# Ledger of designs, part 2: VHH binders against Uncharacterized protein P37

Target 1, 216 residues: Uncharacterized protein P37, of Formosa agariphila (t2kn95)
Amino acid sequence: CDLEPQEKFRFDPEVDPQFTFGSMTTWEWLQTNPNDEFGFMIEAIKQTGLQDMYNSKTETYTFFLMKDPNWTNNGPGFFSREFNLKNTADRDPKEVFEDPAVDLDIVRNYLLYLTLPIYVDQGPDHLKTLDLPYTFETLSEDVNNQIMTIARDWNYVMQINDSPDLPTGNLGKINVPVGYHNYIFSNGNSVAHIFGLNNNGKMARRYKFGEPKMDF

## First folded at step 2 (VHH)

Design d11 (framework vhh_7d4b_2)
Fold by ESMFold2-Fast, scan of step 2:
Structure d11 (fold): chain B 216 residues (1-216), chain A 124 residues (1-124)
Amino acid sequence: as target 1 above (216 residues)
Amino acid sequence: QVQLVESGGGVVQPGRSLRLSCAASGRTFSSYGMGWYRQAPGKQRELVASISGSGGSTNYADSVKGRFTISRDNSKNTMYLQMNSLKPEDTAVYYCAADLPYSGYDKWPGFDYWGQGTQVTVSS
């Protein structure tokens, strides 16, 4: 099989498939969130015409999803400051993204930056090194923001862009770590990881007590 | 939140049929996908069939295509697995599972919503 360099990586599926969202795409799952925590993410996807990517049953992606606080208060810097997404926690997402001051092409490239063209499983044997970041090319079309680095910190919490080796002008460290990971959508074979920590400041637990543990 | 209660398991001869039911308690049944998983002794749990919230999309494991049919009745908050032409290789504990939306910061979506399992044994 002759694939692009990133698509040649094979990650062992060490994640038990019994905890896979086999009946849903990433987009279907986002739409069913009862806590309304993805209002800005959903609206950004709609406004940029990317719903087919998140709803794909024929292509495999790794998605990094942002909850509402990450868009409004302390999202990964650049776009939230540029488009006054800070301090908008009580605003209608549709009103925000329909503001003429918001450049939807930049929003679109930001979502593409948060998407990898390959499956990345964050199980115990993947991305576990504390000393060496893994570098990925994203789907972003912005030449200054095409590279993402993924590394584990000392608590095994996944950090995005915590690397001095990023090109100048690239999106810097995302100050919100990934606390929820390996949401596997086998209807499309995509996986999603979510920025944020649980109430205990730790990575979300994958396995219940008494089952084989693959916690970091 | 939702609780899942399974029924319909049993012991049957090869070539016979069984219908499994999974009754969900709760109010958002039509908004989430569901599936049937099975686990044979000494093997890992595997997805057998899945169905979208509307029932418009279904998927099946290759080993059961053409023999098993998954369906749901959202007015009754119930999901079904019709198992035809059963084979000894279908012997397993069958689990109902709901792919629920993210419901809180401390929870892994879908992990807390499993049925108790129902035994299906196919033997002469």
Scores: ipSAE 0.000, ipTM 0.128, lowest interface PAE 14.4, mean pLDDT 69

Design d12 (framework vhh_7d4b_2)
Fold by ESMFold2-Fast, scan of step 2:
Structure d12 (fold): chain B 216 residues (1-216), chain A 125 residues (1-125)
Amino acid sequence: as target 1 above (216 residues)
Amino acid sequence: QVQLVESGGGVVQPGRSLRLSCAASGFTFSSYAMGWYRQAPGKQRELVASISYSGGSTNYADSVKGRFTISRDNSKNTMYLQMNSLKPEDTAVYYCARTQYFGTSRLYSDAFDIWGQGTQVTVSS
């Protein structure tokens, strides 16, 4: 039945916001972004050999895309915090990933953790009940960091790893909102969401369930 | 076991080209960044070029930028160095090496844990 997709992301009670890009791939879109906000993501994909995954027209993926603030310092940045790197916001992304403190195998697995092998958008197909977290296996190759939970809240924001029963791995403790979602690529075979960007246009996170969410 | 074997060295006149090959065995080649080093008589070993494990990123020493091109074929477990516009100062033994870091290699000789035997390149009149 087609009725369920028609009701999928209704907002107060408006029709779902969906951003369709025809045959354009997620990789092509990242490189054409006019705000130049994905420099670190693009370089990370290149350095880790994952370009073909993001450029696929035939495989099904859900991508969580990290804007530059997800990678940079000031404590809350995921990558900067993990590797104790300072002042990354003003560095060439290539220089950051070539730093001896950076293990590109770990960077590769971060990207794989943020990729699902199935199509999950913000809506009731997989995320049936509001405020209920659903568990998904990611493409992560680290057995301690394979699981992601996704819930859609009453404001239709996706909440990543927002559950008292979070996976115990370090990546599963990264708790972020996704307020910009449903970027549909590769003739509908892939969908992308903007990791950690709340519906107010600010980057936000907390490091574990129960802690306050912080803008950065 | 784990080994790297260089080939393609030789004697050439200034301005000519050579292509070096490095055949890898005993490890998962596609999981490692690789590099080319050289050592001239009486000098320290220096990094010439490096390549990420996918081939998507490369780095070059300032002395060879615009003249040398590093590449790899992961299906053949082989890395290459195309050397154009050769100069007498390029005369050295060239070594391929595996880095302990995945992806784009660093400009540090201590980052490389497996080395080939080397191949001689002589640029002389």
Scores: ipSAE 0.000, ipTM 0.107, lowest interface PAE 18.2, mean pLDDT 75

Design d13 (framework vhh_7d4b_2)
Fold by ESMFold2-Fast, scan of step 2:
Structure d13 (fold): chain B 216 residues (1-216), chain A 124 residues (1-124)
Amino acid sequence: as target 1 above (216 residues)
Amino acid sequence: QVQLVESGGGVVQPGRSLRLSCAASGSIFSIYAMGWYRQAPGKQRELVASISSSGGSTNYADSVKGRFTISRDNSKNTMYLQMNSLKPEDTAVYYCAKGTYWTESGKYHYMDVWGQGTQVTVSS
């Protein structure tokens, strides 16, 4: 009897899945349904004056994007957790960022920290070896929060800041799960990755950005 | 807000084929992993097939492997289930669902949006 080819089922995840959007910018893509998906991200970009960066067709960037909490129902959501904002689920994003308790300089520098001046996708071009963190300079203007580490792990998850050698004050460990990396914009000049949830649908991230927690 | 609408169900004889479609409206479809579930009379709802946001990874229930093919067209905000060699045991209401997270196993941790369902009946 002939042995069956590939006797065991092989799950073959796409190591570097790529979503191409032609000439569409990251900014244009974010605005496809702002009140449902990226309302807080869009408003944060507007309030901090960073729209031109996300809307660039000629500059090269890697963006890390935060979704609204809508997918967690009444949960804190990833965006609210990273900025340590309370009671944001039912608030207008504009109201939140115009609140005097919210420090827009911290928000602005956080967005700059989530932006690299080079193209880094979830693939072997920059992330050569699996499970090895690579260090990248961010656009952060805070001397204490200038770098991030990125690794692609054996499970095809992009691991951010999973390194014992990371300087103090930097953003804590975050991951980008399969299906949320490699969104390619601006004719290939920019790529975006979307922060996701852990295996239990919970926000398993630790806020360690170099400023005190914004809490109100 | 994502809304999902199934179509393509019907009544067919054993051995025939059907193609189900799931049209998404509202938010960006291409971000989300998607799946097809079914619920047969008197049974629990079960996952039939799932597909990653890019379409590069798929997962199938053992009972449908080799017969069903899941696919998606992100430019049309539509997901499909091609059902070949249908059996009476495939009779069920088929539901389209949007996932919040895709895993390496092709399974979702949570489905947060569901369609209303479409009936598939395979008559002996």
Scores: ipSAE 0.000, ipTM 0.111, lowest interface PAE 18.5, mean pLDDT 71

Design d14 (framework vhh_7d4b_2)
Fold by ESMFold2-Fast, scan of step 2:
Structure d14 (fold): chain B 216 residues (1-216), chain A 126 residues (1-126)
Amino acid sequence: as target 1 above (216 residues)
Amino acid sequence: QVQLVESGGGVVQPGRSLRLSCAASGFTFSSYGMGWYRQAPGKQRELVASISWSGGSTNYADSVKGRFTISRDNSKNTMYLQMNSLKPEDTAVYYCARSPKLYYSGSEPTYYMDVWGQGTQVTVSS
């Protein structure tokens, strides 16, 4: 059976290192990040009224965080893919989100799609075996885009919506693996994972019922 | 309140068919994946079949492939399991479940379901 090589990669891996920040919230950490790489993420959260979600000390969340190039890169970045808005990298984040081309309801729902109402770290508790996709319900309010697939690859890297058997009701493949894992906040109530910048950095595009996927 | 109610179970002879129904209420049925699980006496609960929110994707346990068919009618808020060519080893309590986590073909099953029905007994004997 050709499934025997697949079974070979179904190992219970060593758990990736965890980074703990005690009582610090995801929101507090984003604002204090020494690399200053979340300017657009911070502004998106402010503009959409989701600060309290990222700043929660009591609710349980898994957050997927986008660095500035995930928003601004021409072609693969969020603004290019969702709004056909280019040349945003050198603009002030507030100015970009106030651009008439940007629909804040779409931005808000995208952030909700990148948030799970449960704790999922990059480890075997929820992602039991390597190279197998597991599906999760997101906080998305768009009935066409409510589920996300997460898999650990053979390098123990988290892949989002990267499965040939991707179910319906998702944003489509996010062609950017999670580059940093297991940032633990809010006394262990929340965990954040941060998108990398390889494989063209293509962010998923929202899909409407009956619309074809637009991915180039 | 969120509820799932199973019906259609019973006692049948080997080789016969049964159709189970699961009526959903209290949530937007068309937004959730659904599944059928079963548990035989002294055995672990196992996934039988799952279906995506739209009905466009289905998955089956190897033991029931080709014999069972899962379907849904979103206009009626109902999911079905058509069970053909029943065998004594299919004897179990069958549970309807709402899934925030869908099972993929060729993947380890996810046993996390957030809402369960009360179960309906299926007995295959002569």
Scores: ipSAE 0.000, ipTM 0.130, lowest interface PAE 15.6, mean pLDDT 74

Design d15 (framework vhh_7d4b_2)
Fold by ESMFold2-Fast, scan of step 2:
Structure d15 (fold): chain B 216 residues (1-216), chain A 124 residues (1-124)
Amino acid sequence: as target 1 above (216 residues)
Amino acid sequence: QVQLVESGGGVVQPGRSLRLSCAASGFTFSDYGMGWYRQAPGKQRELVASISYSGSNKNYADSVKGRFTISRDNSKNTMYLQMNSLKPEDTAVYYCARGRPIWFGESTNYFDYWGQGTQVTVSS
């Protein structure tokens, strides 16, 4: 069936993993629901002065977007790991980023690490072989944290830094699956992937032990 | 609290037009995508049309494409559905819904609040 993607109101992510937003930028999309799961991401971008990067219509980027729990969860969240700052989930995002424990230069470089200067989606153009990690240079300005590895698994889940060849820096320890949807912005110049995407409590799907494998 | 109130429904003859309105309150309207759903007698709710937060992106069900037009006025916190060339098959309760439209094929559970509905009946 060659139905146009625009006509599909009941999206099947295994059939068509693309969400197209025309000329809308990643920044404009984040602003659609600033208090719906991306409050801390939006505030991080504002506090570090990176709005123009996320709002670009002309530059090519791949963005990895963090939902609020990726920032605020005690233990595994960014604030807890990087600054030993806990119980941030119920605080105003602006108050958290203005906490003296938070180093905005580290936050800025973290956002730059989560941004590639090329277009990398869930397709085979860059991720040619399933279950094989590929190395990508990020926009990070820290020499120890410039490289990200990305693999796509058999269930069309992107794995970030899931490789024995991981960088030795702190950011290379970010090992998170991203959802199987390509969020396409800025007239196709940018694509975004959401860290740990959970649709109504369902985790991003993975290959199960004992399931049939595809030949590569 | 979130409130969505529909108006503009009624009884019309085939080929006529109606304009539905949805008045929103309790949230920052301009930050949310919106949609119109309908439920025909004995059937489940289905998405009719949706519109992005800015009004730049609009989508329609195939059954209404070319006949219905969705629009919004962020200064008035109101969404509209202009329904032209109405057919008996358009008879349903029409619901205003709030959510962010993720394209294409998102389920109704991406719209988190609905209004009470307004009845549209197309009969001769």
Scores: ipSAE 0.000, ipTM 0.122, lowest interface PAE 15.3, mean pLDDT 74

Design d16 (framework vhh_7d4b_2)
Fold by ESMFold2-Fast, scan of step 2:
Structure d16 (fold): chain B 216 residues (1-216), chain A 125 residues (1-125)
Amino acid sequence: as target 1 above (216 residues)
Amino acid sequence: QVQLVESGGGVVQPGRSLRLSCAASGFTFSSYAMGWYRQAPGKQRELVASISGSGGSTNYADSVKGRFTISRDNSKNTMYLQMNSLKPEDTAVYYCAKDSPYTWLKEYGYSFDYWGQGTQVTVSS
C-alpha cells in the first residue's frame, strides 16, 4: 500500500534542525554539556530546588534555558536588573546566588516563568502562522506574571513576549535572541530552547515549510 | 576607539595547524565575550567559536568541534583560535568580533559591536 507522509511540507530537516537525546533529561544534558556555558543556570536550578523538574522523565515541559551572559552582564542581565548586582561575569556562580542581595524566591519564579507545562517546539505545530503571537501559560507562581507569548517571525526566529496584549504586571518583551531550538529530551516528553548566540547564524533557524495542512 | 587586529592566517596543506590571534584595544577586554567568524567565498559569515569574558565558557560550530580551540589571555587583551586538522572547507577569511553585553538582549540579532579586518586562511594541496 501507499504510505503518504502527513508532514511532507511541514518541516525540512536541513533547515529545521532537531536535536534528540533519547532518554537523557534536560538536567543531565546541562551537567554533561562539554561546552560548559550554563554555570549560572545550573547553580540557579540547584539553589532553588528545581532539579527534579529539569530531570523529569515522565512530565511534559518546554524549557527556556539561559546562557551565562543572560545572568551576568552589568546592564540588562538578570542580576543587574533584578538585584542591582553588577560585574558578576567573573564571580563564582555559587558565590553570586549566596549573596544576601539575591532573593532566591525571585530566581525560582523566573525559572518557573521560563517553563511551560506543555510541549512547544519552534515550528508550525503550535505556532501555526508566522508573525502571530500565541499565548501560553507558564509555571510561574506570580498571579500577575503567568503568561508567555511566542511567535515565529518571518526569519523563523522565536520571539518571546512580542505582543501588545500581555496582562499588566506580566514580564515584557525578551530581547535576547533564541539562538538554539528544539533540543528534545526525556524520550520526546520535553523540549528546550536556548537564549543566546547561535553558532550557525540566522540560517540554522530558518524553517522551510508550507502552510499548515487543512483537514476538513 | 575599539580596535581588533587579527593575525596568524596563511596557506597550509590539509591536516596542518594554524593559530590565529586577535589583539584587542579600546575597551575593558575581560568584560566582553569574543568570537571568531569566518566567511568563505560566495557564502555568508558564520560563527565558528565564542568565549565568555572570563574564559569560563566556550562554544563551537558543529563543523569545527574537536578540531578548533578558542582561548583568551585577559592580561594581554588577546584572543586565540587554535585550528587543528585543517580541511579545504575551512578556507575562509577569519574575523574576530567583540560582543556587547547587550548583544544577548538585542532583539532579532546576532551582530557584534565591532569586527576586525580579517585574516585569510587557505587550505590547499
Scores: ipSAE 0.000, ipTM 0.104, lowest interface PAE 16.9, mean pLDDT 76

Design g01 (framework vhh_8ghr_2)
Fold by ESMFold2-Fast, scan of step 2:
Structure g01 (fold): chain B 216 residues (1-216), chain A 125 residues (1-125)
Amino acid sequence: as target 1 above (216 residues)
Amino acid sequence: EVQLVESGGGLVQPGGSLRLSCAASGFTFSSYSYIGWVRRAPGKGEELVARISPSSGSTSYADSVKGRFTISADISKNTAYLQMNSLRVEDTAVYYCARGRYYYGSGSKYPFDYWGQGTLVTVSS
């Protein structure tokens, strides 16, 4: 009888880059990230009491992370869209979240919406390039806004909510693709993906001629 | 505590069918990437025969069983199934249900980290 785990490695030349951080949690990484571009994300997590979720070493999560411009840009940024709050880029994050215009219950549920209770990365067995969008349930507590769809497009970025099959009342297409992928934390129990495109360092893979289009 | 409990094994004649069940407790299928069925015959290495990602419904099969075996999952019952049709003598093995997770960069899965006790399937006479 052989009950030991099978250790098999497969070379997949078209797999997107991954970044592994051993036992480090998503929360620990956000606070030690050398690029220091998550000031508003960190403050949002603190203000909404979700630190333990991002700091879990045992629970399984997929996190979608927002860099500072995703919060602060006039027009497309979170504060502008949800609260009509302008010019937040030059303000202290704590000051912004304590502004009377900012409803922390909305912020909290948005972070829960950007969290899946399962492990989802850009793996060949889970998200196929050019498949129809995959549907996932989020941790959102809004019964009309619990579903996220993820499609891996021909440029190998994740398109969030780019699907005609979204339920009525659900959050629609997020206009910023997820271009930073596979930040693996908590000994592989959690993974984070980051909104935006990264033109420095690692790049998402490119579509190749002859790659099959498949019904999922 | 995490447990995977198999049932449904037994003796069957060539050409017959069996359905194996894998009941999970201590975790939900929706919290993990996949469930696999792995078999081992005496004197042979282990073979992953089927895999399912319960949340997405995505499945894959070894070439040796493709078209004959069907893996499925019932999220509400937290149970995975392996429907085995057109059974052959060479399908005789102990069948294990196992939970696994995906990771890549190296282009692979994490090794299975939780295993059931195994259930014997004998195809003869």
Scores: ipSAE 0.000, ipTM 0.106, lowest interface PAE 20.3, mean pLDDT 75

Design g02 (framework vhh_8ghr_2)
Fold by ESMFold2-Fast, scan of step 2:
Structure g02 (fold): chain B 216 residues (1-216), chain A 125 residues (1-125)
Amino acid sequence: as target 1 above (216 residues)
Amino acid sequence: EVQLVESGGGLVQPGGSLRLSCAASGFTFSSSYAIGWVRRAPGKGEELVARIYPSSGYTSYADSVKGRFTISADISKNTAYLQMNSLRVEDTAVYYCARKSPYDFWSGTYRMDYWGQGTLVTVSS
């Protein structure tokens, strides 16, 4: 072989990372993640009654997991941005979701939007370029937030909702950087992809879930 | 090649129960399809009353039937069910089993792509 593997394999889909966790559920991983960057995600799941979905050992899902707001590396954070919440970056997630001004039906539909009823991972044959995005139905019942588009870019970043034809009330563009896709749980029945990270400024600007629902 | 075949319709008194079955062939419930029950009554449009993703177990219901109807699926039998309890005269309709198509981004459509023949449910005293 005339190729230098370390210099020429950056485009090889077979090296896309996959992380396997055996029988551990997505919920168990969130609860026991040693870096604990999912406080708002965990509390949102609890407050909306969706724990059993994330804790399933037999049902098939793709989860998009949102990390905690952090003003130093991702601006106001996805939860505060999506729900137009003020001052959430330094607040206890329980206090945020127990505030009576927070509409838990909106939070629940946001989490359902971030859940696909099928298994979608990033591999050689699964995602294509932005010119050939795959369209998936989410579990959301909000008429403006029922579908998402997923595509792979030239650098293997999973690009979500990078499409001009999505409904105006739809969740905006997000991306899942290399190293944060393909977290496989529940003996292969579920997979999770992680977003909300500052990827050298590559994160999309539009993260609003429809019109602002509350003002804090 | 994809086929959906309904059974279980009939005449029932108000307050009664019926169980509808939908046997699928030409695809498997271990793949990523949604199955829905859609009804059409005289003088009304089509209403999606219940939906299930058999591979995940997720279910949803129209407000008109919540608490009364239960949708389920048996992956090994490749069959979906609609358990209808506390039936009302307003539930009288032809009930169709349908497979929900994935959204086709290029055509901008999102629809049921395969339908059964329908089964009549009549609720009357």
Scores: ipSAE 0.000, ipTM 0.235, lowest interface PAE 13.4, mean pLDDT 72

Design g03 (framework vhh_8ghr_2)
Fold by ESMFold2-Fast, scan of step 2:
Structure g03 (fold): chain B 216 residues (1-216), chain A 125 residues (1-125)
Amino acid sequence: as target 1 above (216 residues)
Amino acid sequence: EVQLVESGGGLVQPGGSLRLSCAASGFTFSYSSYIGWVRRAPGKGEELVARISGSGGSTSYADSVKGRFTISADISKNTAYLQMNSLRVEDTAVYYCARTWYKSSGYLPSGMDYWGQGTLVTVSS
């Protein structure tokens, strides 16, 4: 008999490990993080009034979480670098976000850019083909910067905005390495991915978000 | 390009033993890097349980595993190991092999720059 010819000699990739937290929300997990490395992100969420989004048990979201690494070895993290007006001084997140020079509407919009209104994990459901970037609309309200591209690669790394051929948002190119993706919260209604280090083992402090589009 | 591949996980009864292996490719272990084992269980977050320098020199362990777990590295095979003895139900988790360049990251899972896919360890009767 004849069955439809299929690619039966291809390696069948294993399912990515899933970190399931039951009914725990992303917001609850951020508060209990044992390494206390989300200080700026937590304060940014509080100052912009977005706690309910991160604390939702009923809405579907994909969250990209930004670390604020310890100053000692890794230098300032994403939020600390971008919103700390004194690069050699205080890393107190509350002081930074309460500074009237910091535009909380911009901060809010960047958090919205880091949030998708659908469930996207490091798997083939939405990211069907390896090494192919897929385009997603974020919750960003900035009409010039609403789009994020996501690709999964053969090393199980999630590649963000690594596509010069597709529309990209305010956020530059960033990776989510193995072990930092697929934190499943809110009874499976939300998933979080954590932005990792660059390929030299240095913190992602050289990456930026919220940069204006420049055409020269 | 950089890959860490774990093996050796499985189901064991309390008091049993397992040996996890971490095969590295795309880089070589060096004395300036650190290899660690990080575990994650639902609801617990991540915990760095053991760390060793790439040269096999210095080691450190979480208090929860001291005296029970031993980390080692075979530089010639580019492979790190975690020998787990006297396993407890609380040791049930996905175990990840991870690498970092920073010594201070010995206590911080967040300092790891590359991770394997993980291997499941289930301790139950």
Scores: ipSAE 0.000, ipTM 0.080, lowest interface PAE 22.0, mean pLDDT 71

Design g04 (framework vhh_8ghr_2)
Fold by ESMFold2-Fast, scan of step 2:
Structure g04 (fold): chain B 216 residues (1-216), chain A 125 residues (1-125)
Amino acid sequence: as target 1 above (216 residues)
Amino acid sequence: EVQLVESGGGLVQPGGSLRLSCAASGFTFSSYAYIGWVRRAPGKGEELVARIYSSGGSTSYADSVKGRFTISADISKNTAYLQMNSLRVEDTAVYYCAKPSRYYDSSGYWKFDYWGQGTLVTVSS
């Protein structure tokens, strides 16, 4: 039984399941995640001053969320690869991002690259045809990394930057699927997608951009 | 609500075996998480005995139990196990199933966010 008796559920046979969180923001959800698997993402957002973006109740965003590094089981995670973090057991995310060797402007721009100013879920509204990449502008302020391509496949997975039409100098292919769940926040104004999930909800082995990787 | 429930403790003779179970609810072993077994005997601090990552079987053990204890997980049942062989009197303790936080404390050890109720293991002749 639903908590809201008259809540209307979106009909989407091409995406199953979907998760709707009512008025909860993406930021609030990250803080309350029971698996506690977004420690580095949360700290990156705090350190770069982007909390208000993830906590928006009124602005429209699509967020791509990165899980914590797990080099011992799932290989180097997204943060492990991009931020050279190989041992999460010995690393406090706060200490990592406060290390003077880490350029917070690069981290900030990376988070902006993983954010679209429009709502794009795994349905056909923007991704009309299966297995066809569509081009989107990100919030990135880096002239060389402003564009993301997204394709949805028949297994309800998003493929990021898997297109020959990517502009020269772009970050390149992200060799990790985005999970098939639409995490819908802020009364439907925002949606989040989580890197590293396959069709059965298990973490993918490795996060990888095409070469070269971010220069830290 | 995140909950961990241990079972399988009891009295056993030196050299005997026990299998502990940890049933988890409110989170899944299919994601970026790990679970550990921590023991506490009177007058001793907490000792992380064994840990396993939820989906890949990567394990680690305290030196005191290497070769005697085996940790495993059944993803479909969302349950972790600790097989304890060649038990010694000094293994007598309350055994807790715990989900360690990725954040470590100031001494470099994992902070524990979620704990089970504990199960008593007594090794005695």
Scores: ipSAE 0.000, ipTM 0.103, lowest interface PAE 19.4, mean pLDDT 70

